# Ledger of designs, part 45: VH-VL binders against UPF0598 protein C8orf82 homolog

Target 1, 218 residues: UPF0598 protein C8orf82 homolog, of Mus musculus (Mouse) (q8ve95)
Amino acid sequence: MWPPSGAVRNLALVLARSQRARTCSGVERVSYTQGQSPEPRTREYFYYVDHQGQLFLDDSKMKNFITCFKDLQFLVTFFSRLRPNHSGRYEASFPFLSLCGRERNFLRCEDRPVVFTHLLASDSESPRLSYCGGGEALAIPFEPARLLPLAANGRLYHPAPERAGGVGLVRSALAFELSACFEYGPSSPTVPSHVHWQGRRIALTMDLAPLLPAAPPP
Below, E stands for the ipSAE of ESMFold2; O stands for the ipSAE of OpenDDE; V2 stands for 0.75 times the mean of E and O plus 0.25 times the DockQ between their complexes.

## First folded at step 18 (VH-VL; framework fv_ficlatuzumab)

Design j7 (from k1 with light chain L96F; at its last look DockQ between E and O 0.58; V2 from the best seeds 0.00; counts 0 for: pae E 4.8 > 2)
Fold by OpenDDE, look of step 18:
Structure j7 (fold): chain C 218 residues (1-218), chain A 124 residues (1-124), chain B 107 residues (1-107)
Amino acid sequence: as target 1 above (218 residues)
Amino acid sequence: QVQLVQPGAEVKKPGTSVKLSCKASGYTFTSYWMHWVRQAPGQGLEWIGEINPSGGYKNYNQKFKGRATLTVDKSTSTAYMELSSLRSEDTAVYYCAREPGWSSGYRSYGMDVWGQGTLLTVSS
Amino acid sequence: DIVMTQSPDSLAMSLGERVTLNCKASQSVDTYVSWYQQKPGQSPKLLIYWASKLESGVPDRFSGSGSATDFTLTISSVQAEDVADYHCQQYKDWPFTFGQGTKLEIK
């Protein structure tokens, strides 16, 4: 009677590396020069995205509608190639990087690198969310159930492309429009539980909550 | 008016060096890359190299590496190209051209302003 | 080095005709292509950047198209003042390289 060889199920603890959504809070002012070439055949530039989704040169003295980048082709090229910065350069100060041909474009943001600006009317059943001034070219399906209102800062978030951090900020004007569709329960007057969209009552999943930094303790 | 001004012509002997100048006016000199391009008689354009607005960074066409040296004088808004060990094949019109840097929300991948060119003749 | 090949080498067109100039890259250059006009005895002038963006002050009869390896400069209605050499350039990688040029003449 040979004793049953206990198959040690090696529970491979898949350490789900909680890809903590890299927050844009670059603390340390790093020294750089716009258009620097630390290596042959390279150019480096440094950018900033505000909470409105406007793209600026990081060292621009004035950051407003006049000084922001507006060229659609550039914006599309820039944001379509946006990824977390793992270049070994400026990672703490510029947590995102867009490789545009010969250029390394380092990016920091006020909140998120993806900022949703408009709902695009679609002939399809589901509208699309456009971001960072890219129009139809920078748009993803709108997922009303996955809207995340954050009480801690009063901001609204939506899923974004994974390569760009997975979470995007909904700019205030659009967030205000969408807030008209929120349903608040008596138990939580400050955080909506549902959204009314296209005649349907939809529960908010709050699935993005783990990807956002915990509100600083009061 | 935005302008890049170059000398009209230079004549040099083989084996010598030449330093060509490009004086910029009408714009912020430090906001643009400066390129150097040459054109042999009846031929196409050939890129030599570029220098960044600060003058601290340069890229060269390997064909000219070791012979071409790019510099800028910010105080006079002047770019320079020195070419050493001159050969008859270096006979060409040499242009300086600016490329818009990333400033004020505008970016262009092109040389938007050119000098009138300097004819360099290398002859014995 | 990325080689840019233009075609044709030369062409003669009648006034008002549509002109098409081609530029082919030896490898993909995405949309990092510029076009220049060079009139006889003059320096080059930027016409198109980003393969299709019209430079400020350039007439709208000029247009650029293409991506990856194949690019086209079009003049919708050629004018007498358009007599020039036309050059394409890639900005994808160093060294920046030009095509050999196309000569446009009016019949």
Scores: ipSAE 0.751, ipTM 0.883, lowest interface PAE 1.0, mean pLDDT 92
Fold by ESMFold2, look of step 18:
Structure j7 (fold): chain C 218 residues (1-218), chain A 124 residues (1-124), chain B 107 residues (1-107)
Amino acid sequence: as target 1 above (218 residues)
Amino acid sequence: QVQLVQPGAEVKKPGTSVKLSCKASGYTFTSYWMHWVRQAPGQGLEWIGEINPSGGYKNYNQKFKGRATLTVDKSTSTAYMELSSLRSEDTAVYYCAREPGWSSGYRSYGMDVWGQGTLLTVSS
Amino acid sequence: DIVMTQSPDSLAMSLGERVTLNCKASQSVDTYVSWYQQKPGQSPKLLIYWASKLESGVPDRFSGSGSATDFTLTISSVQAEDVADYHCQQYKDWPFTFGQGTKLEIK
């Protein structure tokens, strides 16, 4: 689709604080206990989401489809309440927080907290992307013009709810399907310039690039 | 099979203490909250408190804070509830019940497995 | 403390009838409500959590609904083995509290 770029630049983390989407990766290992209650009326749990959009306990030794959370009600509750972590606790290591009643559910991510897994109603005039196993309950309008191929990591991104960082990852299987719709320009044959969708040729806006730590050249 | 085993009965005098046990088997003891709930004869259920066996974190119904002490022994997968300064209104069946809180792939907010209960009788 | 009030206190039903049990919270508990069945002489058994999620192994004739303060447990076609006390419970805030129970009997 596009070549992997070799370098993650140190400048990307500084720029992410000024203009880029908040990263999911914590920069410091911290100690915690699942189900800890450091103050009254609070329980704390720690989670991880992979590049496939599968949710796990952060300390699970095996992270695969068998061990990921699958319950629809739980996933919808978790991700619908997801916010940037401004709790004063674990902010560097767990950039996102899902506040579910008496629970502070800290989240860190392989890439983004929102990972789009399916394209719903693709033959309609209003197709939607669903994320993190939530089906229609966790879905947003598909915006093909705002797809962002990122040369640095070979991944594809799409707008996501602002509360969840504004940008989400398109999981690799879905990105592969969508890549068949891409058109490459002569001055940048490694990065697509257009997407062909439902009979239309649409220029990619690249407007999500400032929100990511390593954007392709404009 | 997941189960919680409790002694059938205890008899105590007012003013004394009792330490009730709840032995867990068939699951990872340290991945589930343990709750204690009592039921006086002919009455409803009353929550006493909870303990996280992994870290020892505890929360009590304020009604029992100061009299109830929850502990665990991880090596035997056993939870304990000690109730001091017993009085006749403490006569009840005392249940232990587990609640999933951080098991891999599973997230529930209910008490999914209960012990059979221990009947505590407080009388002179 | 959040008070959970169940109604009715008791009822008697014919086999196969649809049964609705009510539970009202004294303040919003969102969807953090569970329902338990307690057969005579037995410990409680979890039926429903998150107000409407059926626990594994529970027959699908049981269902739950509601949010905020008003919750129901429905048995679509009551059977003889459903004779029990039914308790709702909130887990939104400490202390966790149960309703007083509803006793279901077969006529």
Scores: ipSAE 0.218, ipTM 0.655, lowest interface PAE 4.8, mean pLDDT 85
ESMFold2 (binder alone), look of step 18: mean pLDDT 92; pTM 0.943

## First folded at step 20 (VH-VL; framework fv_ficlatuzumab)

Design ctl (from k1 with heavy chain W33S R107S, light chain W94S; at its last look DockQ between E and O 0.02; V2 from the best seeds 0.00; counts 0 for: pae E 14.0 > 2, off the site)
Fold by ESMFold2, look of step 20:
Structure ctl (fold): chain C 218 residues (1-218), chain A 124 residues (1-124), chain B 107 residues (1-107)
Amino acid sequence: as target 1 above (218 residues)
Amino acid sequence: QVQLVQPGAEVKKPGTSVKLSCKASGYTFTSYSMHWVRQAPGQGLEWIGEINPSGGYKNYNQKFKGRATLTVDKSTSTAYMELSSLRSEDTAVYYCAREPGWSSGYSSYGMDVWGQGTLLTVSS
Amino acid sequence: DIVMTQSPDSLAMSLGERVTLNCKASQSVDTYVSWYQQKPGQSPKLLIYWASKLESGVPDRFSGSGSATDFTLTISSVQAEDVADYHCQQYKDSPLTFGQGTKLEIK
């Protein structure tokens, strides 16, 4: 079944299709209508993922935990089909696209399309980070050496699937939990130099910094 | 050295099942989707389905839904395709092929590495 | 299902000639089209993705163009090693579908 049934998802999609909507003003002003059909048998929908990893219709009036999509199978399908937007449509405003059946599901994000929410199997030799509410179905190996703390915004990043931009955000609650493992050098009081994980002292590589978007092309 | 290794041939009678294997090496198995495609003798290519090894997401060509089952074994980096209720029309070369979406850099949409194929012969 | 129709079904060319292979989709597939080369007795090899992007390691005599429904694969100067079947494929919508193929031979 795709997408999986869900009462909250189905109701939100129906209501959004009946309303004209606008994008958020914080990034780029662009005009669209939820459920628009620029060609026969193709429908377009517009989504937003926040810094907590919660998925919404882009034009939802309220964006909080109560109103986000929660259906596991829908989230797994959505993010498993996520890819860079090369449709020729809305590429600047919505850099990612989930191609689901005859629907183009455009995605823009507050920070990154992948937002890690939980650390799974933390006591094992192979701990994993899950993202965007997908549990084990949306999870990747945890790489503590590649954690990237960024002092300018106070956020923490980790490698993510390449098709979803290669770098994901660690949500604040998880980042706070992991911060207990950081070690700071005498010349780096706001940026850690090492992480302590499972009895090991591991130098942070900082190799993700070039992959973060600083100033997107106009 | 990215490789997808498949057995060369299988022979089956109509009405039985077959489980074809595809052993991946040289890349991070869970970072790529695996597709199955078949080609009957002298015919074009036909997509059977795909499986995402990391999340278990599966998507089947409706023509094969109910007969085809895609699975993976992450510990051995092996993908499997089981086809039941075999018919003589199922005689074909069966390929596994990966879709690059989890490697370094931006993903390519297309099947960039193919196995050598398994010839399935269904006869009586 | 999206039908991909290739033309011609076959052709024979002299070495060094320019070859154009066509692929038409039954509905828009944006630029989600790939092209494969399949030499006799071999598995397919990816040449082109996103309609026009050349896969790494593919000779630059191959190029792709098109969007929406009409796509072409061009070989600027055909070589003896280019004898193969050529398949276009859309990956915008499930099921993924291939064209019936174009067989290229040398006269």
Scores: ipSAE 0.005, ipTM 0.493, lowest interface PAE 14.0, mean pLDDT 83
Fold by OpenDDE, look of step 20:
Formats: sequence, structure tokens, C-alpha cells
Structure ctl (fold): chain C 218 residues (1-218), chain A 124 residues (1-124), chain B 107 residues (1-107)
Amino acid sequence: as target 1 above (218 residues)
Amino acid sequence: QVQLVQPGAEVKKPGTSVKLSCKASGYTFTSYSMHWVRQAPGQGLEWIGEINPSGGYKNYNQKFKGRATLTVDKSTSTAYMELSSLRSEDTAVYYCAREPGWSSGYSSYGMDVWGQGTLLTVSS
Amino acid sequence: DIVMTQSPDSLAMSLGERVTLNCKASQSVDTYVSWYQQKPGQSPKLLIYWASKLESGVPDRFSGSGSATDFTLTISSVQAEDVADYHCQQYKDSPLTFGQGTKLEIK
């Protein structure tokens, strides 16, 4: 009477890979050469965007207003094509990629790849937010209700194009201007509940909060 | 003491412009928005517009759009309202009034401090 | 524009009486209403914000109530120093608008 072989139910632990929002983590300096050609007729370039929305070559010794890219056509082309890097190359170090013809433009950022720089006056009822020096060509509708002040790092965020991560950083100068419109109650002095915009009192939705890391990137 | 100081009176001719000042003292200027409100003799209050502390946000009553210009000078803690193409109907007391903003830590959405007002007389 | 209509235009009360001032909005303004007192020859003074919150330093005899379209400022016991024009204001939508004012006098 041979005892019945107990079927070991292999509980396949479906490791739900929590798609951690790819933060521009300061990962290990990877080796690259600007303009390298890993494949015929392909060139790879490596870029960095700072908290001010200025774009640089990643290996630039000096990163300032003088050395940043200012060509409007280039910036528009670059950022309009920006997407998460799923190329299998440099994904950890350069989490974003912009494809321009035969060029692969890898991008890392300090916080977010989309950095809102200023409000554009619009004849329409709502102004637009311009980002990364692209002027009118790189602008989205301003949604004051969706502004997210993050107490942890003192920064301000706004919705951005989904292809670029869905959340953009508001540069400090603009954040400061917008912050003057925030309403604080006595019960919450650190987190605003409302924004006063165009004579309207608007409740903040805080809907971007789940998309941001709990801790500021180092 | 928190104060908003305005000039007492201005007399202007029709078609000209006036720039009214509002000097703030006794508080952090950059923590409050500034509103401008006028009151014609024997009439109610009329809102003209508002400007945030940095000057980056301005909101105008459409009635004054194109004629009113709001500015701030942070270095002197002074707000300004310029009104152009003056008419006899613009004769009024003009008030500046502050509203708590972000850095104040508290916003009541009320104009909690008012200037004494500037009487603008527009006459030929 | 949201129109704020105050009533009455004027009233005369005896000292110690209860005073009720009304303000009606042309559309709902939720609780985004403030009340101001303006004494003769003076600038307005904030009394009430958010329809019912008393501003610091304002006497407890003043109270505000209301929501949506109908708002009330009450003085539980009117004093001689309460002689003034009273203005309601909405701040829900631009432009900010005031009522025409109510004049309070003492008999």
C-alpha cells in the first residue's frame, strides 16, 4: 500500500514587480563616449537636465546658463520625443531616452526630466506651463488644482506628459511665485489645502502624491 | 505695527494716468498678496485686482483690464497701481489691502489689513 | 460676475438690540464670503471670513452664518461704536465682488 505522493503545490510567488517610479537616482558613473556608435549608423549622446530645466551634455565640466542648450528647435525636438529608457542600454544611469533620427539621446535628471519654467500668458481662460526652455512649443495647460507641494523636499510638482513620466518639477523661482497663491489652514501649516487662482478658490487634489517617492532622491 | 501707508490725495485731468503707491510695514511683505479696491463717493466697494508678493501673478477685474497695472517692489515693500485713461468716473478712494499668502502660514481669504486710501479726483 | 445683494440698504436700531444683515449671492459661493465694517471716513475692517469665522480682535457680539447663496451677519447687542457701513464679499470666483453695503445707524 504505497502512500500517495503529496503534490507539492509550487506556489509561484508572482513577484509583483512594483514599478517603482524611476527616480533619477544618482547611479554609478557608467562609462560612455559622447557620439559613440554601438551599431552602424547609430550615435549615442548623453545628457543631463538640472532643477532649472536646463539641458547639458552629461560630461560638461561646467553646467550653467552659458553651457546649457538654448536652441529652441533642438530643445523642442529633444523633449517632445522624450520617453522612458527601455532600450536595454544605460537604463539605470539614464532612465530617459529621446530618439532623434539615428541618434539615441540618453537623459538623466536631478529630479524630473520635465521642469516647468514659467507660465505663458494665454488668450484662453487658463495659462499654460512651459517647460525645459521650449517656450510655447513645450507647454501644457496649467492645472492649479493639481499642483503638489511636497513637504519632504520643499519642491512643487505639476502634471506632465505621460510619456515623460507623468510628473514634472516646477523650478524654484516659479514655485515661489505660485506658492503665494496657496492657502494654509491653522491645522496644517505645512501643507496647503487650496490655491487661489484667477479669483477662484480651488481645492488641491493631491492626486500626484502616489507618483512621487516618499523620500526625496539623495 | 502692521501698516499700509498710502498718499492722501491725487488730482488728475481726464485722459492722464496716475500711479498710486502702497507702502507696507510691520510684516513680511512677501507673505501677503495685495489687493486694490476703490470706492466712489457714497457707493460700495469695487475690486480692481490683485497681485501676489513676487509679482508673478496678477488678476484683474475685466472692467479695468488694459487700464490698470499692478506692480510690486520687494526691495521697498511697496505695491503700486497705475490707472491710465482717467475719467471723471474714476473719482474715488483707492485702497490697498493685504491678504494672507503661503509664507504667512495662515490664509483667511479676507483682506485683513487695509491702507487709509488715496482720494483720486479726476477733474477738468 | 457673481452679484452680491445686501438687505436692507439701511437700518436704524436702538442700543442693545439684535441686528441682522443679509447678503444674497446670485449663485452659490459655498462659504467663500467675508464681511467688512467701514466706519465713516475710515477704511474697511475685516469682521468675518469663511462665512462664519470671526477675525482676530473682533468682538464676540459679531457672528456670521450661511452657505451657498444666503448669508447673514448678526450683532447680538448693537453698540454705539457699531455705527458703520457693512459690506459682504464673495471670493469664490473672479472677479471678487462686494455687496452694495448696508448702513447701520443708532436711533
Scores: ipSAE 0.005, ipTM 0.517, lowest interface PAE 10.2, mean pLDDT 89
ESMFold2 (binder alone), look of step 20: mean pLDDT 91; pTM 0.939

Design f1 (from k1 with heavy chain G105N; at its last look DockQ between E and O 0.61; V2 from the best seeds 0.70)
Fold by ESMFold2, look of step 20:
Structure f1 (fold): chain C 218 residues (1-218), chain A 124 residues (1-124), chain B 107 residues (1-107)
Amino acid sequence: as target 1 above (218 residues)
Amino acid sequence: QVQLVQPGAEVKKPGTSVKLSCKASGYTFTSYWMHWVRQAPGQGLEWIGEINPSGGYKNYNQKFKGRATLTVDKSTSTAYMELSSLRSEDTAVYYCAREPGWSSNYRSYGMDVWGQGTLLTVSS
Amino acid sequence: DIVMTQSPDSLAMSLGERVTLNCKASQSVDTYVSWYQQKPGQSPKLLIYWASKLESGVPDRFSGSGSATDFTLTISSVQAEDVADYHCQQYKDWPLTFGQGTKLEIK
């Protein structure tokens, strides 16, 4: 992790206070039954994706690498059919749906529904990031200029498909390896200004920042 | 060992009702959908409906809605299918079958375990 | 209702031959197709789900393929114990529907 910059530090302080306020007000829970069919011709399931890109049933008692879904065909089907939840059901608690045949699979996330886990073909002219255990079947072009280190939470983000929220999280292990490519400005040593990739020095665009929470203007 | 046990035969007159049972064992009954499927003599398979035992949620083939009623008894791990207003064309073998559910952290599909079937004969 | 149409209605094969059974859906069912084997006097047995995924304990001479509307079940080298009716079934939408079946016999 890297220290926050002045602008990103202000956002981090606002988010930290918001998180503490919600913790003080209690924990919100959503009532459901896995496999529910409250109306004819429905089947509803509830899922959770963690910051490692591991998928679980939302109500699983244990959520770790042993207990996550690993089947490639299922993960590819699930995440390739992901869309914003506009079903009229559970929209606030489960912002995404995956429509898999007869199943309406509601998804909530620790951070983002897309979590990049691997960099594929890193030595090629067209490297790709894969996400959520899908390998080549769930992969998009790597855009090093659009990496966004967010000091508010110490995490790294990258563009993701719009249907899945437009921004994805780079999981911690991958983010750590990519952070070795960052260059920090002399006047802002806590915020990277450039990334070095394949012999090129590339200015970070920061264009993903508006898609994530921002502090109000002064 | 996973098993669905059904009685072998039932004989009924037209216009009456029957309630067929399916006793499940060897797995967590409330974690799997239960299906009912029938097969008239020399004919193909016909889906009647499904029930989720944990919440009692049901979906029916429209052909049988209004005549078929699916229920479960969670304490005995038993599924039931009641068919009313019986006709001679309801003569068939009636199967229960389970579908992999939501309790495991893997996804498989299809009706992976079937009962041996109950032969229902409807004749005057 | 989605209609599943199987072909042929029946066939007779010599031991060791490759068998191909066809199933066509009246509209796209993506890959939400399963195949069942039903031996005489027995209940159906799941062979294949998700169009191509082999159920545990099923011999690997069985395989499935297809997507959208056209599906096949293949037995690479037919054995005497494969004498049965074979049913395809879609689970893309309600009601679940089965093909009429294909009867496989040995010559």
Scores: ipSAE 0.634, ipTM 0.830, lowest interface PAE 1.8, mean pLDDT 87
Fold by OpenDDE, look of step 20:
Structure f1 (fold): chain C 218 residues (1-218), chain A 124 residues (1-124), chain B 107 residues (1-107)
Amino acid sequence: as target 1 above (218 residues)
Amino acid sequence: QVQLVQPGAEVKKPGTSVKLSCKASGYTFTSYWMHWVRQAPGQGLEWIGEINPSGGYKNYNQKFKGRATLTVDKSTSTAYMELSSLRSEDTAVYYCAREPGWSSNYRSYGMDVWGQGTLLTVSS
Amino acid sequence: DIVMTQSPDSLAMSLGERVTLNCKASQSVDTYVSWYQQKPGQSPKLLIYWASKLESGVPDRFSGSGSATDFTLTISSVQAEDVADYHCQQYKDWPLTFGQGTKLEIK
C-alpha cells in the first residue's frame, strides 16, 4: 500500500502586481522640444493637466482658462486614448501617453490625469460624471458609494477609466458641492462614512484607497 | 498678411536638379510645419514631404525619397525643396503649404495657407 | 499607403442645389480628414479639418461629416463661386495622401 504522494500543489501565488496607480509625480525636468520627431513618422508633444482638469502645453508660460485647450473634439480624442506611458520615452516625467494619429502626446499631471469637472444631468436614473472638459463624450456613471475623500490632502476621488489609471480627481469646486452630501460619524469626524444621494443614505466603500499612494508618513 | 511666395515657373532638362523656394511672411515661421505638394497637369495632389520649423526633422513620401531634399532658412523665413534626377513625369505645379503647430490653446489641422505654386517643366 | 478615393469624379449642378461629395479611405483614418477647394488656376484652400470642422472664413454652406472610412463634403446651396476642384486628404498617417479630386461645375 504505497502512500499517495501528496502532490504539493505549488500555489503559484500570482503576485497580482498591484498596478500602483502611476502618480503624476513628474519630478525630473527632461529636455524636449514641442513637435520633435526623434524617429521617422513621429511627432511628439508634451502636455500638462492641472487640478481643474484643464489641458495645457507643458511649456506654456501661462496656464489659465484662456490658454487651456478647449476644442471638444481634440479633448475627446486626447483623453479617450490616454494610457500609461510605457513607450520607453519620458516615462518618469510624463507618466501618461495619448496616441492621436501621427502624434505621441506625452502627459503629466498634478495629481491624476482624469479630473472630474461636472455632474451631468441625465435622463437616465444615474447622473454621469464628466471629466477634462469633454462634456458628454468624456463621462462615466456617477458612483456616489465609491467616492473617496482623502483626509491627507483634502481631495476627493472617484473611479476613472482603467486605461487612464482607474482613479480620477474631483476638482475642488465639484468636491465642495458633493461634500455637502457627506455624513460624518462621531468616531471619525474628518472622514465621512456615508453620502446622502437622491434621498438615499449610502455607505462609502473606500475601495479606491489602495490605489492611492499612502500619505507620506507625517 | 500671411503669405507664402513661390517663383512662378522653372524649366529644367531631364537628369538635372531644381531647387524651389517658398518665402514665408506675416507669421512666425518657426511655429509651423512646411509641406510640399505637387500637382501634375489635370491630376490630383501628391504629397512630397514635410519639414519641421527648425529644419531638423523631415518626413518624405517614399516615392521621392532620395530625390527630394527639404531645407529651411530661418533667417530669411524661406523653405526649400530640391528635386534631383528630374524626369518628364516631374512636370507639375509644386506648392508649399504650412501646417499650424501647437501654441497655447490653438489647434489647427491640415494645410491652412498655400503658396501660389511653381510650375516646373521638365523637357528635353 | 492609405488610399483616398473620391466620388464622383465630376458633377454639374444648378445654382442653389445641394451638392454632396464623397471620400472613402482604404482603411480607417478616424476623423483625420481635411477638404480643400481649388479654383481654376489657384492654389488649394482649406475648407474642412477634423472631418467636420469649418475653417475660419469659409462660408457655412460648406459642411463636412464622416468617420473611419467614409467622409462627405456638403454644399447646402451651391453658388457660382463654388466652381472648383475639391480634394479630400487624410493626415492620420504618413505619407499624407489626397483623393483624386472631384470637379464641380455649374450648369
Scores: ipSAE 0.840, ipTM 0.922, lowest interface PAE 0.8, mean pLDDT 92
ESMFold2 (binder alone), look of step 20: mean pLDDT 92; pTM 0.944

